# Designs tried in a protein design chat: miniprotein binders against q53ft3. Part 38

Target 1, 195 residues: q53ft3
Amino acid sequence: MFGCLVAGRLVQTAAQQVAEDKFVFDLPDYESINHVVVFMLGTIPFPEGMGGSVYFSYPDSNGMPVWQLLGFVTNGKPSAIFKISGLKSGEGSQHPFGAMNIVRTPSVAQIGISVELLDSMAQQTPVGNAAVSSVDSFTQFTQKMLDNFYNFASSFAVSQAQMTPSPSEMFIPANVVLKWYENFQRRLAQNPLFW

## First folded at step 17 (miniprotein)

Design rb1
Fold by OpenDDE base, last read:
Structure rb1 (fold): chain B 195 residues (1-195), chain A 97 residues (1-97)
Amino acid sequence: as target 1 above (195 residues)
Amino acid sequence: SDREELIRLAERAALKLEMALQWLADGDPEFAKRIIEYAIRLLREIEELATTPEEEEIVEQAIEAAQEALQLLEQGKPDEVEEILQEAIELLEELIQ
């Protein structure tokens, strides 16, 4: 029913079904993961009026699971990207996965999907900044951000002849900024999920 | 206090309406409708906590905007919803000030 994708890793299509309405993916070496894509396989849709709440679980310093609501997938939005890199310091939230007898190794996190009523999902509050907009929207935003930064930085560009000595200040050559910009754009174009 | 609760609910309602806008942008008007419906319930709770005519008017206008948004979505006109939801969010922000 569900798939899970981490950039640079094989797609996972075999979720562990822990209940009729609950599915879990293991994420080894989770500390190296910035983003996770959760998607429907297209084999089985959600029942009418239902969707999926997507949770992330990682072990705390005591080895106890900390669960956080990342966001949602629905028949109308069958895939979503979630940023998980900044969640390690987050507080745990209520989750529907209970005490799962999942043998956890300290390096393994989990993605949990709970099939729930849309009306119930609408009342839930995902952790802030976890849900990334559609890849296209993200790409557009990133491009706009990059352009904005470049334009801003370039507005301060001066020739060597125009420079006033300021020994207390560090200067970055404009070419360095341009090279960074070009490299970033290239990476983004090659793989929008490279981050 | 009642005022603190009003502010809390207003902030939550605003966040839900923002979430609805995001889900509309993501192409899921069905779930967006469910979110807006919940936001309306929050707005009704806020209405009960309102103590001034000004607060009552602001909340009522926000409810009307949210309801109009729902109607437009039901009519298959999602493109007209963004401005209306934004108005409702701005009303809630005014309520919190």
Scores: ipSAE 0.773, ipTM 0.927, lowest interface PAE 0.5, mean pLDDT 88
Fold by OpenDDE base, second read of step 20:
Structure rb1 (fold): chain B 195 residues (1-195), chain A 97 residues (1-97)
Amino acid sequence: as target 1 above (195 residues)
Amino acid sequence: SDREELIRLAERAALKLEMALQWLADGDPEFAKRIIEYAIRLLREIEELATTPEEEEIVEQAIEAAQEALQLLEQGKPDEVEEILQEAIELLEELIQ
């Protein structure tokens, strides 16, 4: 139902279901993590009138989990980016995971998703600065990534006259990469979450 | 005190309306509606705490704005909602001065 992505790490698509309505991802070496992306896999939507509250848990100085509400995902907004790097010193909030005996190691944080009524979610207040708010920030990130890729690929561009025969290699015309880039930018502009 | 509670609720209501705006921008009018509905409930509580005609008028106008926003969303007109919600937020800010 859910996926979790940390930059530079493999995507997690197998959450631990700890209850009928609760899912948990483990995040090893959480101190090095700045942002986490939580997203719906698209296989199973939330039931009508329901969404997901997204929580972050880290161990405190006593090794006890501190849970904080990061934000929400819904059928209408099936993915969100959260900044977790600044949350390490925060106070815990009320959370739905407190009664669960989840085995934790000191270096492992957790992302918890609780399936809840939208009306209940509407009454909750996420911790400040956790939700990387703007479609703009995500768009900017994606644009930077695309630019990086395009610049990288274009650095290898050669004219036909400069090509040396390499039968074992496949060649892609630079215009194909450019067209892909332009199409991707257009789609991104229309819907930053088109993927 | 009642005044302190009024201010607390007004700040909370304003925050919720701001959240609603964000969720509209994110393309989820359904959840935005739920947030606005909750904000209206908060506004009704504020209305009960109002002690001056000025406070009553401000809260009433905020309720009307929030209700109009909700109606527009139900009609599938999210583009017209931003200005109205902003007005409601400004009214709440006035209330806490």
Scores: ipSAE 0.772, ipTM 0.929, lowest interface PAE 0.5, mean pLDDT 86
Fold by ESMFold2, fold request of step 21:
Structure rb1 (fold): chain B 195 residues (1-195), chain A 97 residues (1-97)
Amino acid sequence: as target 1 above (195 residues)
Amino acid sequence: SDREELIRLAERAALKLEMALQWLADGDPEFAKRIIEYAIRLLREIEELATTPEEEEIVEQAIEAAQEALQLLEQGKPDEVEEILQEAIELLEELIQ
């Protein structure tokens, strides 16, 4: 279970699973994207000895997909920021998605995550300059994730006068989300690695 | 031509050791170990191609450094690994020159 975040957009947490070990996120309007964040949701870790190879795909001039290895996520490093602004005119590289019938709209880029053995991942070489420093990536990802989550949850806030009774559903007061957001921001500002 | 293959492998091995350092700095010694293990496989290929005593000495020292780094990681001592891997990278850069 993975998430994908682009600055200024809603976080994607529902990847298209195209195989038992392969997941895809669509990136519409990819020409305007400079960075993408890939992260594990924390609900299901990789199996022992495995991790995720992260790829960026865009259509070439003929509309055929071009895939490039951005880097990796692992249980030990569950999130990363990748710079894609310089990759949109590059040639493809070796990748595990070529035999699959992946449904995609023409002119839409994709982020692909392939769950693989760490030993196999260790032999792969990402395209240059794609990965961003871990410390900077953690801070940027965490702050963007906090902002995105709060904005998303807050967009569904309703007053008690607006509520329709739903006894089979559970609800969280909006202030609980705000309190969590403020506490997390304070902890992150004091120690980016507090977790 | 044989020298060109040796240089190509040395460049790949140095890149992998630099990647391992980055992953150690990122706090993932398990993946760093896997990268170092692959780098040792590349170094053994270089060892098979080496034809001069200088080349043989350099690659032998690089293998020893990489193996020492793995032992320190198994002992939970990642802070002691940086200098050792940097030494191995410098040896490979000398081999490439």
Scores: ipSAE 0.715, ipTM 0.896, lowest interface PAE 0.8, mean pLDDT 81
Fold by ESMFold2, last read:
Structure rb1 (fold): chain B 195 residues (1-195), chain A 97 residues (1-97)
Amino acid sequence: as target 1 above (195 residues)
Amino acid sequence: SDREELIRLAERAALKLEMALQWLADGDPEFAKRIIEYAIRLLREIEELATTPEEEEIVEQAIEAAQEALQLLEQGKPDEVEEILQEAIELLEELIQ
């Protein structure tokens, strides 16, 4: 029903359903994550009058889960970007000689989605340091991903004189990648949600 | 303590109206309506706690503004509600002091 995306990782589309109305995604190595995207896959909408409350959970210093409300997704807004970097307490005690050598034990956080009545969700208040991105933030993030892909792919470009025979490999002319990049960038500028 | 509770409710109502504005800007008037409906419930509790004519008038005006916003959303006019909700937020800020 839901997907979870972190930049630089494979999208998760197989939430663990822990109750009829509750879904969970694991976030391993969560200390390295600044933002998470939660979205509906589009196959199953929320029932009429319902939506999803989105939570972030991390273990406290004693290993007990701490759940914080990040925000919501609804049929009317089926995707959202949440900032989680300000919610993590991964730094140890500050000490002049120990600060340069602080080692953190990896831990697993979770994104939880609870399907609830819209009237109940309306009464809840998300934590103040979680952000839902605007269209401008989504556009900027997507543009950086596009630039990264284009620069990476173009760094492998070779001229015809530099090619070596590789009959087991498929090749794509560089102008095809450039044309795709230009078309995608144009469409993104016209409608950031065209996808 | 009644004044303290009134202020806490007014702060929460103002936050909810701001949240409704954000959800309208994000293109979900249905959830924005639910948030405004909850804000009106908070305003009714504020009305019960109001002790001065000034407090009573302010909360009545905030309720009227929020109810007008709901009516406009039912008419499919979400673009017309921004100023009305902002007015209600300013009334609540005045109520808080």
Scores: ipSAE 0.721, ipTM 0.896, lowest interface PAE 0.8, mean pLDDT 78
Fold by ESMFold2, look of step 19:
Structure rb1 (fold): chain B 195 residues (1-195), chain A 97 residues (1-97)
Amino acid sequence: as target 1 above (195 residues)
Amino acid sequence: SDREELIRLAERAALKLEMALQWLADGDPEFAKRIIEYAIRLLREIEELATTPEEEEIVEQAIEAAQEALQLLEQGKPDEVEEILQEAIELLEELIQ
């Protein structure tokens, strides 16, 4: 029902369902993560009048889980980017996961999604400025995804002389990707809303 | 004291109206409506605590603004809501002083 994406990693689409209305994603090596994207896969919407409260959990200095409300996803806003880098030293908040039997590696953070009534979500207040504005979120996430794509594709770059002939296969010259990448970055930096 | 609780509720209501503005900007007027409805509930609690004519007038104006914002959202006019909610937030900031 949900997806979880960190730049430079494979998207997670198979949440651990820990209750009828609660879902969890593991975030290994969470200290290297600054932002996380939570989104609905689009196959099953929330029931009418409901949405998802999104929490971040990390081990505190004693190794005990700390849960913090990041924000929300809804049918009307089915994806959101959350900044988690500043939360690694924050304090926990009230949360619905405390009574659950969640299987968890002690050094791994988690993203929790609790399906709740919109009226209940409206009364909750996310910690700090975890949710990133739509414009800043698009710019930051897009830049990181573009960097990841270019670095990955570039790791396979070979000269024509290094290639085995494959007449049925189409290829893109590496300089085309680089030129597009540089042009897109320039335009985005000049006007994040150029589209 | 009633004044301390009034200020606490006003700060919370202002925060909720700011949250509603963000959700409108993100294109989800349905959730924004739920947030405004909660904010109105907080404003009515403030109204019960208000003891001066100035406090009573400020909170009544804030309630009317928030209710107008809800009506505009029901009419499918979210673009007209931003200024109204900003005015309500300014009223609450005056109340907090």
Scores: ipSAE 0.700, ipTM 0.893, lowest interface PAE 0.9, mean pLDDT 80
Fold by ESMFold2, fold request of step 21:
Structure rb1 (fold): chain B 195 residues (1-195), chain A 97 residues (1-97)
Amino acid sequence: as target 1 above (195 residues)
Amino acid sequence: SDREELIRLAERAALKLEMALQWLADGDPEFAKRIIEYAIRLLREIEELATTPEEEEIVEQAIEAAQEALQLLEQGKPDEVEEILQEAIELLEELIQ
């Protein structure tokens, strides 16, 4: 029903269902994660009048789970980006320098989604600035998609001298792709909703 | 004290109205309506704690604004709701001072 995406990692689409109304994604090595995207797969909407409360859990200094409400997803807003970098710090012990060797066991946090009534969710208050605005999340996703497309397309670039003749195949000069990338990126930065 | 509780409720109501504005901006007026309805319940609790005519007038105006916002959302006019909710939030901030 849900997906969980972290930049640079494989998308998770198979949540661990721990109760009829509760779903969990494991986040190993959570200290390296700054943002998490939670989204509905689109195949099963929430029942009418219901939505999802999204929680972040990490082990505290005693090894006990600490659950924090990040925000919500609903049929009307089926995806959200949550910033967790400010939340994943354990209680620090020393300053000014930490010289810790972190390689002992994988650090595992969790994203939990609880399916609840919208009226109940309305009474809950997410932690600080965990949720990122929809405009901001759209801009971030679109920017990364543009970068990925440009890098992928560019990896196939060849000069005219290196081309193998293929008279039935169409070709596009590489600078057209670059110009499209730059134009779209500029317009997105000026008006994230121009499309 | 009653004044301390009034301030806590007013802060929470203002937070909920700001949350509703965010959800309107995100394009989910249904959830925004639920948040506003909860804010109205908080405002009615504030009304019970109000001890001065000034406090009573402020919370009454905030309730009227929030109720008008719900009506406008039912009419599909979310742009008009934003200004009204911002005014309600300012009223609550005045109450907290």
Scores: ipSAE 0.730, ipTM 0.899, lowest interface PAE 0.8, mean pLDDT 78

Design rb1
Fold by ESMFold2, last read:
Structure rb1 (fold): chain B 195 residues (1-195), chain A 97 residues (1-97)
Amino acid sequence: as target 1 above (195 residues)
Amino acid sequence: SDREELIRLAERAALKLEMALQWLADGDPEFAKRIIEYAIRLLREIEELATTPEEEEIVEQAIEAAQEALQLLEQGKPDEVEEILQEAIELLEELIQ
């Protein structure tokens, strides 16, 4: 019913269903994860009047799960990006997963999705700064601007054999522009919001 | 005190109206409406606690704004809701001060 995506990893589409209304994804090596995408696969919608509360769980120093509400997914907004890097030392909150018991190692966190009434979800308050909107649109625009700048600048490239000597004119080696482009693109791919 | 509880409710109601704006921007007016309905419930609790004419007027205006936002959403006019909810949020911030 749900998918879970972390940048640089294969998408997970096989949630562990731990109750009729509760689904879990394991996140091994969670300390290296900054953002997670949760989405509906499109095969089974929420029942009318229902949606999904999305939780992040990590083990505390005693190995006990700490759960935090990240936000929601609904039929009207079936995907969301959540920032989890700032949550890994936070205090836990009330959550519906307390009685469930699965095998868990100290370095494995979990994403939990609880199917609930929209009216109940409306009363819940996600942890601050978890939801991230429209990163794909910003990334696409920024990538197009980078490509445009690089193509424009490179269209003026000349070799030294083609160059008319001009001592009063300043020049930039073409590889400086290329290096900047490659560095910026790499940084954008690592964190689209680094700017 | 009644003032402390009024402030807590106003902070929560403002947060909920901000959430509703975000969900409208994300294209889910159904969930946004349910959030606004909950915010109105909080505002009516604030109305019960209000003890000055200034507090009563502010919360009445906030309720009217939130109710107008719901009507516009039911009419399929989400573009007209943002300014109205932002005004309600500013009224609640005034209560909190």
Scores: ipSAE 0.718, ipTM 0.895, lowest interface PAE 0.8, mean pLDDT 80
Fold by OpenDDE base, last read:
Structure rb1 (fold): chain B 195 residues (1-195), chain A 97 residues (1-97)
Amino acid sequence: as target 1 above (195 residues)
Amino acid sequence: SDREELIRLAERAALKLEMALQWLADGDPEFAKRIIEYAIRLLREIEELATTPEEEEIVEQAIEAAQEALQLLEQGKPDEVEEILQEAIELLEELIQ
């Protein structure tokens, strides 16, 4: 029903079903993880009026699990990105996973998904800054990509007087690149989903 | 105190309306509607705690805005909802000051 993805790692599609309505993924070496993607596999939708509350758990200094609500997935939004790197010092929240006697190695965290009523989910408050907006994420990524490209290209800029003759090569004026960059930024700012 | 509770509820309602905006942006108007419906319930609780005519007016306007947002979503007009929800959030911020 659910998948879990950490960048640089194999996708997990075999959640441990700990109850009829609860699923858990193990995340080894969780301290190196910045973001987690949780998604529906598309095989089984949520029942009508239901969705999934997504929780993160990590062991505290005593080895006890600290659970935090990251956000939600629904039939309308079947995947979500969560930032977990900044949550390691957060306070625990109420969670539906109870005292799971999971033999926890200190380096293993968990993602828990609880299937719940949408109306109940609407009343819950995720931890701040965990849920990454798809729009914001895309905008940030695109902006970073554009900046990276512009900086890279600009590092090769030379004046005409500094150019070595290369008749077989095509040259693009730096002003053309800059103009493209500025136009793209304006369009992105107006509508991040213009494509 | 009643005032402290009013502020707490107003902050929570504002947060929920912000969440609704995010879920609309993410393409799930159904869940956004559920969030707005809950925010309206919070606003009704705030209305009961209001002690001044100014507070009552602000809360009433926020309720009207949230209800209009729901109606627009039911009509399949999510693009018109953002401004209205933002107005409701601003009203709640005014209430907290």
Scores: ipSAE 0.777, ipTM 0.929, lowest interface PAE 0.5, mean pLDDT 88
Fold by ESMFold2, fold request of step 18:
Structure rb1 (fold): chain B 195 residues (1-195), chain A 97 residues (1-97)
Amino acid sequence: as target 1 above (195 residues)
Amino acid sequence: SDREELIRLAERAALKLEMALQWLADGDPEFAKRIIEYAIRLLREIEELATTPEEEEIVEQAIEAAQEALQLLEQGKPDEVEEILQEAIELLEELIQ
């Protein structure tokens, strides 16, 4: 029903269902994660009048989960990006994931999704600054991926004088990568959704 | 005190109206309407706590703005509510001061 995506990792599409209306994704090595995307797979919508409250949890100093409300997903907004980097030392909040959630390993956090009435969700207040606007979140994520690719490719650059013979390999000029990067950035700035 | 509770409710209502604007911008007027409906309930509580004519006038104007926003959303006119809700938020910020 739901997917969970972190930049540089494979998408998760198989949530652990911990109750009829509650779903969980594990986030190993969560301390390296700054943003998480939560989205509907598109196969099963929320029932009419319902949506999803999205929570983040991490183990405290004694290994007990600390849950924080990040925000919401709905049939009308089926995906959202959440900033979690500032929440890893934050205060816990009231939440519906009592003792039924999985015992967590100290380095593993969780994303929880609770299917609830929209009227109930409207009364809840997410922790400050967790939710990111849909346009800004796609632009931010895309720019991060562009920078990551460019930095990776550039780390292999050598001058022609520094090359070792490798007659079975194909080579591309570094300027081709730079041209691609600059062209993509320009198109992204004109239309964040051109892809 | 009643003044402290009025301020807390006004801060919460303003936050909810800001959330509704964000959900409208993200293209989900259905959830935005439910957030506005909750904000109106908060404004009704503020109305019960108001003690001066200035406070009463501010909260009544905020309620009227939020109710007009709901009506426009029911008519499928989400683009027309942005300025109305922003004015309601500014009224609540004045009330908090």
Scores: ipSAE 0.696, ipTM 0.889, lowest interface PAE 0.9, mean pLDDT 81
Fold by OpenDDE base, fold request of step 18:
Structure rb1 (fold): chain B 195 residues (1-195), chain A 97 residues (1-97)
Amino acid sequence: as target 1 above (195 residues)
Amino acid sequence: SDREELIRLAERAALKLEMALQWLADGDPEFAKRIIEYAIRLLREIEELATTPEEEEIVEQAIEAAQEALQLLEQGKPDEVEEILQEAIELLEELIQ
């Protein structure tokens, strides 16, 4: 029913079903993870009036799981991106997963999905900044990517007087990069899906 | 105190309406509808805690806005909902001041 994706890792499509309405993915080496994508596989939809509450669990200093509500997935929004890197110091929240005998390796976190009534989900408050707005996140990601690229490229900028002869290398004027950046930003602002 | 509770509920209601806006933007009007319905319940609780005519008026206007938003969603007009929900949020912010 669900999949879990971490950048640079294989997609997980086999959740551990811990209850009829509860699914868990293991995330090894969770400290290196910034974002997690949770998505429906499209094989089985949520029943009418139901969705999924998505939780993150990590071991505290005592090895006890700390659970936090990241956000939600629904039939209308079958995938979501969550930032988990900043949650490592957060306070635990109430969660439906109980005392799971999770083989607690200190380096393994979990994503839990609980199938719940939409009306119940509406009353819950995810931890702040965990849910990355799809549009905003895409725009923010794209903007961050652009900024990162521009900053990276600009760090190599040298004046003509500072250039050393390197006939085997191709050079791109810094102003070309800037113009590209400005143009891309403009297009992105007009339509985040312009490409 | 009743005032503290009113503020707490108002903050929560505002947060829920903001959440509804986000879910509308994400393309799920059904869940947004559920969130708005819950926000209306919170607003009704706030109404019961209101002690001044000004507070009562603000809350009433927020309820009306939220209800209108809900009706528009039921009519399949999500594009018209954003401004109305934003108005309701602003009303709640005024209430907290």
Scores: ipSAE 0.775, ipTM 0.928, lowest interface PAE 0.5, mean pLDDT 88
Fold by ESMFold2, look of step 17:
Structure rb1 (fold): chain B 195 residues (1-195), chain A 97 residues (1-97)
Amino acid sequence: as target 1 above (195 residues)
Amino acid sequence: SDREELIRLAERAALKLEMALQWLADGDPEFAKRIIEYAIRLLREIEELATTPEEEEIVEQAIEAAQEALQLLEQGKPDEVEEILQEAIELLEELIQ
């Protein structure tokens, strides 16, 4: 139902379902992770009136899990980017992942998603600085795409001295857009935040 | 004390109205409505704790603003909601002083 993506790693689409309404992704080597993307796969929406509370958990120096509410995903906003680099020493949040059967190791953090009523989610307060604005991220992504396209196309520009006898026209090689698109797709697959 | 609890509730209500503005900007008015509804419940608790006519008037105005915001969202008019919620937040900041 959910996906989890860390820059530079393979996407996870097979959450551990630890209860009817609770899903978990393991994040090994969590200290090197700065951002996590949580999203709905699109196969099953939340039931009407429900959404998902998204938590981050890491083991402290005593081996005890520390859970923090990152934010939410809903049918109206089915994906979110969370910054977790500052949370690894943060104060824990109230959370619904108590003594359930979750497989853990000392070096593995977790992303937990709890399917809950929107009314219950509305009462919860995420930790500060976790959520990244979707508008800002879209704008930055679009700007990076435009800059990348412009720089690529410019590298193939030719002067009028090198063109055919149509001096009033500017020409761009036909495959410029395709090369740019394929290169951009490859880089996104490697690092969605390479902008 | 009642004044300390009133301030805590007012701070929490203001935070929730700010959160609702964020979710409106993100394009999810359904969740924003639920957040505003919760904020109204906090405001009614503040109303029960209010001890001066000034406090009572401020809370009544904040409740009316939040209720109008919900009506406008039901009518699909989110653009007018932002100013109304900001006014409610300013009223709550006055309570905190």
Scores: ipSAE 0.672, ipTM 0.884, lowest interface PAE 1.0, mean pLDDT 79
Fold by ESMFold2, fold request of step 18:
Structure rb1 (fold): chain B 195 residues (1-195), chain A 97 residues (1-97)
Amino acid sequence: as target 1 above (195 residues)
Amino acid sequence: SDREELIRLAERAALKLEMALQWLADGDPEFAKRIIEYAIRLLREIEELATTPEEEEIVEQAIEAAQEALQLLEQGKPDEVEEILQEAIELLEELIQ
C-alpha cells in the first residue's frame, strides 16, 4: 500500500505489516540518512475519512525504541518528504507502536505508518523540527539553500589583481561555484529527489 | 495556574491553525478543515480559562475567525481563508505574551 524511498537506495514497497492498520519499513544505516520519502503506491487508497500517521523510530543508548511523529499522508496528499537528520537525539512522543514486538537490530531505525481516522490525526502534533513538505515545497526549500550558499560564497570573490599570494591555501575559481549552482538547479528542476 | 494552561492551549491552537494553512497550501482542504475544527475546540477551552476582558475579547475574535474560515472552505472559497487564519494566529500570539 505504501512505499518508502531514501536517495541512493532502491525503493521499498514491501512493508512489514504488523497489524491490519500498521506498517513498518526498516532503515538500515539510518545515521547516514537525512530525508525519507513516504508515499502511497496508488493501488489501495485510504478509506474515506482515514489517512496515515507517519512515525520515525530509532534505538536510544539503552537499545529501547524512541518513536517520533513525523507527520501525515492522506488521499489528498499521498506523498511527503520528512527530514530525519535532526531527530536522532529527540524526545519520544505518543505513538501506537509501543506494545508490539517489532524485530530490529540496534543500528536499524524504522518508519511506521498507522492508518487512522482523520479526526484522530488532526489532534496529533508532529515533532516541530521535522520538515513535512510536498515535493514542490521541498524544491522551494532546497533552492533557497542553494541561493544562500551561492550568495555567501560569492561575497568572498576576488579578482587576480586583488589576490595576495597564499601558497598553503586552496582556492576555487568563482566560475566553478557558478557552474555547480546552475547544474544543481537544472537537476533539481528535473528531479527534486535526485540527491 | 489557569494562566499557564491558557498559554499552553493558545500555543497549541496557533500551531494547529498554522498546520491547517500548510495543508491548504498542499491542496488537502478536507484534512485542513478537521484541523481547524480541533483548533476551535482548543479555543473554547481557552475561553473557559480567560479571566480578563482583554483575554475574553481576544479568544472570542479568534473563534469567530476560525469559524469564518470553515464557512469559506464549505463555500469553496479557500483563497480567502489564509488572511483570516493569520489574523486568528496573531490574536493567539497576543494572548501568549
Scores: ipSAE 0.693, ipTM 0.885, lowest interface PAE 0.8, mean pLDDT 80

